# VHH binders against C-glycoside deglycosidase alpha subunit (carB): the designs that were tried, part 22

Target 1, 368 residues: C-glycoside deglycosidase alpha subunit (carB), of Microbacterium trichothecenolyticum (Aureobacterium trichothecenolyticum) (a0a0m2h8p8)
Amino acid sequence: MTALGTPIQGVTLYSFTRAFHGREYDLEGLIRKTAADGFGPGLEIIGFSSFRGFPAIDDAYAGWFRDLIDEVGLVTTSLAVNADIGIHRDRLLNQDELIEYMTLQIKAAAKLGFPIARVQISIEPDSMEALAPIAEAHGVTLALEVHADQYASHPRILALRDRYEKVGSPFLGFTMDWGATVSGFAPSLIEAYRRRGASEELLGQVVDLWNTYYEQGPPADQADHGQRFGSFIGLAARHGRPDLGIDFGINGTGLFGPARVDDWRTIAPWIKHVHGKFFGIDENGEEPSVPVRDLVKLLVENGYNGAISSEYEGWHWNYWQSPFDIISDEQAVQRSAAEAAGSRMITDLAEARTQLGAWLPNTEGAHA
Key: E = the ipSAE of ESMFold2; O = the ipSAE of OpenDDE; V2 = 0.75 times the mean of E and O plus 0.25 times the DockQ between their complexes.

## First folded at step 5 (VHH)

Design p8 (from b12 with Y102S D103K S104P; framework vhh_7nfr_2)
Fold by ESMFold2-Fast, scan of step 5:
Structure p8 (fold): chain B 368 residues (1-368), chain A 123 residues (1-123)
Amino acid sequence: as target 1 above (368 residues)
Amino acid sequence: QVQLQESGGGLVQPGGSLRLSCAASGFTFSDYYMSWVRQAPGEGREWVSSISSSGSYTYYADSVKGRFTIARDNVKNTLYLLMDSLKSDDTAVYYCAKTYESKPWGLPYFDYWGQGTQVTVSS
């Protein structure tokens, strides 16, 4: 009998990309504000956008960073790392070069105190298998992100799962991104389009088109995906707004994944980290486009004891509301959902550290 | 490591023109959609323009359509934004942005941002 999971409350600094890259906050300032606002205890950071010189991290800087995390009362969860095989100007990385590149990032994660490295979906099963002993040697779990336009039951994801089962390494798994499992077009984005002069007729048709695809489920193949993308562009053009076409297509097919909550059951035992993706909280205190309550229930029922890093991504279009004002509301939905499922979210630092260390196979570098 | 280095910003009079450049390295530039995003003082980020990996397709925000032209040089790994008929409301820091995959993504999927280049349109 699987005991009910007690997920750890957390946040990813990706929620604050606008503030950080707009230079409203530096890294230290964001970390201190995140702790002060109560978004912890879990903290995810994006490696390449946050750490100058990444993946080269000197010992003094790593020590300063770990001391800062301890001072503010947070625990590092996941470091987002890159698997871009196009990092050279004139050629793609071969497997050996990719393994070397990933090894540098795994070492950086370990040095900074992150027990998990979120790797990008582009990594092939053979490469994940080759990285397993390196991950184990450094005590860093590799969690490949499942995001739209992929989903848990996607053939590529199932091939990775099957390889993980065959390899049998506890250092291989997935980062679950809730953006793959969206149940409605984000109202905050519809409002952003309205503010850019889109007609109510066009806005209604964008919502209707996305709902049609949601009822059909994920695209059957790349040709179906391309047709769906093109249909959003064509819709905008027919309304005299070709300037909105690519945005409709990207968000409608790439950001708002039409997969169902139950699809996550195909990989639930391999979920090591969660991106609690969301786009807004309505006047009823609910996320109108992401089924947060059902997603938390699934995690609880599957014994998930890792962190959920709340990831507010409405900042891309909602510049009239601060991302710092909305995360607590979404986290309240998560806590309520866990309680309704007969469990709870962990919000205590000491309890979070203890549970994360027991949940992940080797986190010696992540614990004080 | 992905690197994006913007240049070409500066002070210009209303009705003037500027050419922004973004030198890209650390990835196969010709495989990715590239975009320009701006942030005006006291505002959030606004998507400005995107260009397909081949350069065959270009997309523009309504506010800049007909005034700005996005272009790329895949041999030099450089992205350009040619800005004509500049207005005071074009004053912003302009960022070069790469999508996280070689697909036509948009604002929600920019993993890599440059440091930005300041454009000030004075009266």
Scores: ipSAE 0.000, ipTM 0.223, lowest interface PAE 11.3, mean pLDDT 85

Design p9 (from b12 with E101D Y102S D103K W105F L107T; framework vhh_7nfr_2)
Fold by ESMFold2-Fast, scan of step 5:
Structure p9 (fold): chain B 368 residues (1-368), chain A 123 residues (1-123)
Amino acid sequence: as target 1 above (368 residues)
Amino acid sequence: QVQLQESGGGLVQPGGSLRLSCAASGFTFSDYYMSWVRQAPGEGREWVSSISSSGSYTYYADSVKGRFTIARDNVKNTLYLLMDSLKSDDTAVYYCAKTYDSKSFGTPYFDYWGQGTQVTVSS
């Protein structure tokens, strides 16, 4: 029997994208506020949006960054890296150029002290295989993010899992994103649509349509996905609100994944990092659309000792809600769920550093 | 660094045609739904058309359905809008738009990284 996991509490700075983009905080300010507000000890940062000149990182800057992380009492978990094949205006990167670009980002992650690089969903199995020896050489685990409209048992994800098994590298795995396994249309987004003048009848039918797809499970293929997308557009049009149709379609098919929690069991042994995606907290202190308690229970039961980086993504529509006011509420749900499962979340820095170092294949970067 | 560069606008008479292009860089273009949004003088922004990441699914505002065609070339990282039977009401600055992040689609907040391209239909 595998021992119960003790996931590490953390946050991704992606939660604060609006504040960062609006210049309310620079990177140092966000890091200090994150530590002060108790969202750590785990910290994920988005490389291409947070570090000037990324993936080129000066040695002096890397030293400053590591010193800042140590000073504020955090531990770096995952660096979100760019798999952008469109960095040239006039052409896509070929495989060799992609490997070279990813190699620069892996080196940046190592230099900044991140033991994990979160890889974008578009990377193919051949590229992950080619990157495995580079990841090992630099002590950085590559964790490809599984998010909506894909899911754990998606054919592309299973093909990656099968390639990981064949390669046998402990430096290859997945970042689990809870947005793939949503149990309801986010009430905060329904409220945003209400504020845009949508009728209660239309809002009820959007929820009902998404619930119908939830009962059917994930789309069978790209054609089914497109038909679902079109059904949301048609619904808006029938209510005289074609201005909302594309928004309903994109959010309903691309943001709120209808896969079931147990679907994650297909790749659970390869989960290296978790995005604790959420869209709001209700009056009872619960997430009404993401089954946080069941997701944490699954991770605990599968021996997960990595970090859960809380990721508030309601900032896209809920500009009146500060992410700084609700992340602690979601983290409280995570702690409660872990305790109910017979375990606990790690919130102590020294314990987090020790466990993360033991969880990942390279322990040299983990400070005890 | 995300960059969207629109081109192909100009002056055209009613009933004429134009082809708009949007050259994209700084992100994995083939992962994103792409949209055209327009803004007429003194008016708010109006959604015109969207295309799925693969190009298999296209969506149009009722005002342009049957007259406009959205297309994409994922090899060239280029989005197109083919505009036929242009009307004076089509006069606007046309913006190429994407969602903020590949894992978040269709937020009310699109990113506009270019200056847009002006389309003027003379009456």
Scores: ipSAE 0.006, ipTM 0.394, lowest interface PAE 9.5, mean pLDDT 85

## First folded at step 7 (VHH)

Design q1 (from k6 with G50V; framework vhh_8h63_2; at its last look DockQ between E and O 0.27; V2 from the best seeds 0.00; counts 0 for: pae E 3.4 > 2, unsure alone 58.6 < 65, grease 28.5 > 24.2, SAP .766 > .668)
Fold by ESMFold2, look of step 7:
Structure q1 (fold): chain B 368 residues (1-368), chain A 120 residues (1-120)
Amino acid sequence: as target 1 above (368 residues)
Amino acid sequence: ELQLVESGGGLVQAGGSLTVSCAASGRTFSDYYMGWSRQAPGKERELVAVITSGGYTYYADTVKGRFTISRDNAKNTLYLQMNSLKPEDTAMYYCAVYEKYLFGDEYDYWGQGTQVTVSG
């Protein structure tokens, strides 16, 4: 019996990638808009795409950033860091080089005021273990993102969980990404395919095929996954649209993860941060493809007191709706879900700062 | 920025085996779906195999059970092991990288290809 959690409302600026890369907003502008539109108090930022010169952050720049955050009234929650070992032209990073690269980013997170570094799923257990003392030394929790096409009970994720248990550091954990537990093919993506000329017959069949696989749950092995992928490709070809086949396959087997909400219980004690990934909001104000209400209920019932960063992923295909309105609507669903579960989302800045500090480890309890 | 270099093509007898590889550089290899396509003279390019960022695989019916796609994320390298080769497998084999969320502007990246010729 765990006391009910009160997750902290927040957003990742990843949700607004088109506006940022399209130069409609710069970083400061997005931060100010986030605060003004009420998407906080929690704020997640992608380090390598947002901060010029990242991970090299000088003191004056960090000071400017912290002053801005204080001015607008937000709480820095998570910094997305890069585990890209292919950054050299003619070779991959070895483990020592990866550890050094990650160390620079952990230091940048600390300097900028982020207590969590969200780590990409590609990093290996030996590397996470090697980073633990560095995370401890800088007071930054490393939270490896579990997202589609992986899921909480995936063998790779279980190997990480088992390593975390062996290492015993409170500075290692997971970021829970809701894209692993999708319950319906995103209607906004279907609309995007329709706008590319896909017939209603094809679209209906792609949804039916996805629903068939959803009922079966995650693929049992690589052969099953490949068969599913191939079925989507074959479906497109049979309708004279082989040009859509890879798109259907990638999205249908990779983007929309069919794991069940309860699968998250497998790693619940290690969840430090949440990406509230979603793909759109329908005319009734609900998310039709991600079981937001069930996911929030799970977090509340399991005592989760960290942040949920709303993460809109539909910006890849949805050019007809404002991502800012979509985030606002999705956060309303989260607040309603928390209330229905007998709790609430924290939206007050002072409460958020206090609770986040209590939720995450600090250097007082760490060794080395 | 992303660069793809295929190698390992050549002449092989029917029933034989051959491995082609693709070295990728520029971005994290493990974040992408990758694949092999082939184009025989006078025919359209056809998908042969795909491997997802998580390691799941797809094979076209014409090669299933004979070909194996794999990737070494630590070395940023994609492989296609081709066994029990048939004359109809003769084609130029292309390495491809696919964006995981292929919508809007298509972001397919292709190498220059490596020729596989099966005789007999």
Scores: ipSAE 0.209, ipTM 0.589, lowest interface PAE 3.4, mean pLDDT 88
Fold by OpenDDE, look of step 7:
Structure q1 (fold): chain B 368 residues (1-368), chain A 120 residues (1-120)
Amino acid sequence: as target 1 above (368 residues)
Amino acid sequence: ELQLVESGGGLVQAGGSLTVSCAASGRTFSDYYMGWSRQAPGKERELVAVITSGGYTYYADTVKGRFTISRDNAKNTLYLQMNSLKPEDTAMYYCAVYEKYLFGDEYDYWGQGTQVTVSG
């Protein structure tokens, strides 16, 4: 039996998007707050949304950032990068241009001290293969995000897995997103719709519709996904609330994925990072819509020694609760779950740095 | 950040046709849901049509059989072909990219709209 994993506690600043956009905190302030509140030691940041001028990072800025991270006592885990091939109106970037664009971001990640770059689901196997030596040269692991409406056993994901196996680079993997394997709508989401005047009848039918799809399993293809999306829109319209239709569809098919937790076993050896996506903590201290305990158990049992970035996405609709409090409570669930699985979450900075450095592939001099 | 710019609006007679377009810049929308909504003065914004990343289309009952939504991913452009236009179709037409579907910068994006006026 492989040794039990000890996942590293962490957070993505994406969780605090509302506070950031509301100018409650700037980047430095948010980083300091994150450290002070004990959400670390792992820190994940979205590149384009957080670093001005990204992916162009000058030496002075990189130095400042690294110094700040050291000062506050965090360890950088993953930088979320984007494949924005539509930057031109007249055409998409060709493959070479895409590779160049991604290379810039990989370099930025390395320069800033992130050992992982989370890439979007839009990246194709050929591109990942082409990027592998570049990633290796910079000591940055590329972890493509498995995000609803996709799931671990999705044909597209399996194609990537197969390509990874063929390429044989330790610098290629996946970011596991818990949104792909939820067990129901978040109560806070339902409450949000209620506050927007949705009838109990409509809400009941929306929940029932999702549950129906949950029992059926994840969508087999894009057409099926689209059909499900449309069904939510239609449901809203039938109840005289077409204004809620898009939200129902997006949340019901794109944010709350119906795959089962065990589905992650399909790609477990290639999971390099985890988005601990969740939506709320109830009065009992549990996440009622995300099987956090089962997910942590699965990671532990599969020897996962990477970081779990708590990713609170309830902020999309929940304006009445503090993301800081909710994340604190969710991380408590993670710690409890890890212990119940016969392991623990790493919360010590030094231990986290050591473990992450040993667990992820590195290249000597890559950060020079 | 993603920017959306609608165009193609104008004055058209009842029974006429018009195509509006939405050009996206800053990011690709190939993996995003996209749609058209419209808002007439004094009325609530109404969803007109949606197209998924996989090409599935949804239409409001009021426009079914008359309107066609399509996308050109190579041009990063969304289209709405409107046929058999009626005075009731008069509105400001907005395009939207629904980003909440994917992990990203995390907001839905809207254009400034293009005015469509149908005379009776």
Scores: ipSAE 0.370, ipTM 0.757, lowest interface PAE 1.3, mean pLDDT 92
ESMFold2 (binder alone), look of step 7: mean pLDDT 77; pTM 0.776

Design q2 (framework vhh_7nfr_2; at its last look DockQ between E and O 0.45; V2 from the best seeds 0.00; counts 0 for: pae O 9.0 > 2, unsure alone 64.1 < 65, grease 26.3 > 24.2, SAP .702 > .668)
Fold by ESMFold2, look of step 7:
Structure q2 (fold): chain B 368 residues (1-368), chain A 121 residues (1-121)
Amino acid sequence: as target 1 above (368 residues)
Amino acid sequence: QVQLQESGGGLVQPGGSLRLSCAASGRTFSDYYMSWVRQAPGEGREWVSSISSSGSYTYYADSVKGRFTIARDNVKNTLYLLMDSLKSDDTAVYYCAVYEKYLFGDEYDYWGQGTQVTVSS
């Protein structure tokens, strides 16, 4: 019943975290490379780790940033903001202080030209409701991230969805993170374990165990979740590698979320932004761990016109390959998947700007 | 950057109970998997318990299942370990540990100073 969506191609600079922290690139350099390598037009940036003085952004700095974005030809899509009540060394933020801290970041997003603020899953429904009029006043959509070990139909996410429906603000929604719907243990992570001396027998059993849990889907309850974690721990111990146990457990039950692609339909009307989480590209040019083609098809069929920010997370363990080539290859899969679904990814700058402006609510934003 | 401070350790008789706390500060508490790890004299570090970033999921080593309970308070930025039915082989220094990201082999994970738990014999 809904017209086909035409998602906007983009990237999050989170994908390049090692290059940034390794001093290979500064912020300007990464922005220029993003444009030059064709990862745009959409651009997501992490606020607190990227912008000098964040969330305090003066007019001159904002002007510099906007001029750079215009020069290189990108569209600011989402700013990742921080809901950390422990930001002060010796005390916690109360709710009023959290709202004030979030307000500063919403204002920073508006000043820098980001129409979306990606909000952490930890923020409570009462706080999101309290932020709605602030988001509306500044023209910034708050998109709470749904990622592993959560998933669209998780009771906590449904409680937020129900609150959004009652509040009725178009400035509240979700960021869909593809890590919740992983379909295979990442081969590059298996290779990283191999390089740490894990035996082929252990590695085969890790994959087999994860596949068993994938067939079951998300854990039914706390006991099931705990048993899965403990099974990965026990597997490592039985092979004389207790040192790998917590890594197997965290990745196998936390990072690689086993929910099914169709689970996203539960919150589809509230999806405002997408993290295209992925872990690598195989020799056939496909992502073997994340069902990219099915996810893009679902978004197209549900009329999604926002951005998909490619989010490479294999950089945590893959020190032997360039992330830039891997991201180029993953974006090619997204474009192919959209075509196969009867649509396309938007890669043209002017078209992206016009569509993003039409997709999101605004009050003062410029759209073309 | 995150700072961790454990407290609540002490001397207790077998079968007794103890509540450990870990106060976290500096950065986002809610983005972290948090863990309790212990180290007995002359032994390697042993994973005890973990809790997901939201607190929705808890994990326990077989040696402590049914006796220990992990919890977190994301409002107070505090991690807890409720220890019941303590045994002499629970004697160890207990550390609060944070995995800043869903990371494999990240050398920048954060650990507290530890708190001593001694179960008398």
Scores: ipSAE 0.017, ipTM 0.487, lowest interface PAE 8.4, mean pLDDT 86
Fold by OpenDDE, look of step 7:
Structure q2 (fold): chain B 368 residues (1-368), chain A 121 residues (1-121)
Amino acid sequence: as target 1 above (368 residues)
Amino acid sequence: QVQLQESGGGLVQPGGSLRLSCAASGRTFSDYYMSWVRQAPGEGREWVSSISSSGSYTYYADSVKGRFTIARDNVKNTLYLLMDSLKSDDTAVYYCAVYEKYLFGDEYDYWGQGTQVTVSS
């Protein structure tokens, strides 16, 4: 029997995007606040949006960053890396160029002290295979994000899994995103639409439509997905609100994925990082749209010892509640869920560092 | 923050073709649904097409289905709209819209300045 996992509490600074964009906090400020408010010890950061000059990180800056992390008492978990565009206007990057570009980001992750690089869903199996030795050389685990509109049992994801198995590198895995396995629309989203003048009848039908698809399961193919998308568009139009149609479609078929929690078992052994995506906490202290408790239980039962980065994405529409308060409440749910599963969330910095270091593959000297 | 720049618009005759491009900068392009919307003079903004983050799924308004093709290059951070068999009623300013994973509020997350498409004999 696999030992129960002890997931590490964490947060992605992406959760605080609104505050950052509003210039309420700079990067340092957010890091300090994250630590001070107890959202750690795990810290995830998006590279391009947070680090000036990314992926070119000079030694002085890296030193500063590492010192800051140590000062405030956090442990870096994952750096979100991306295939950036700005390189050539006139031609697509070829495979070699892509690999080079990703290599730079992997190096940046290593230099900054991130043991994981979250890779975008757009990366192909061939590229992941090519990047594996590079990742290994730098002691950085590449964790491709399973993000809606995809899910664990999606053909693309399974193809990646199969490639991982073939390659046999411990430095390849997945980032589990909870958005792929939600249980309903977020009440705050519905409220947002209400504030935009959507009738209760329309809102009720939108919810019912999503629930119908939820019961059916994930779309079988692109055509099915498109049909579902279109159905939301049509629903809005029929109620005289075509302006909401695209929103309904994207959120209903993209952001809020209808896969069941157990779907994650398909790739559980390869989950290296977790985006604990959520959208709000209700008056009872629960997340009504994301089965957080079941997800944490699944991770615990599968021996997951990585970090869960709380990823509050309700900020897109919820401007009336503090992301800091909401994240605090959500992490409480995670802790409770882990305990109920016969385990616990790690909230101690030293323990988190030790566990993460032992749990993730590393190359000697790579993180020094 | 996120910069979008549309290009490729112009004047074409009915039945003609255009290719629009949208260059995105400043964000992780591949994380977002992308859409094309258009606004004709005196009319409201109309959804034209969307493409999922990975590009796995594409969606089209009925008015453009079979004529338009949306595509994206996540390496180049570029969104495309291939427009064939253009009609006079396709005349509009076309905007590239970025949805930061989710749509909210009265405004799309980001859009560019738009590119004018005029279909006229």
Scores: ipSAE 0.012, ipTM 0.286, lowest interface PAE 9.0, mean pLDDT 89
ESMFold2 (binder alone), look of step 7: mean pLDDT 78; pTM 0.796

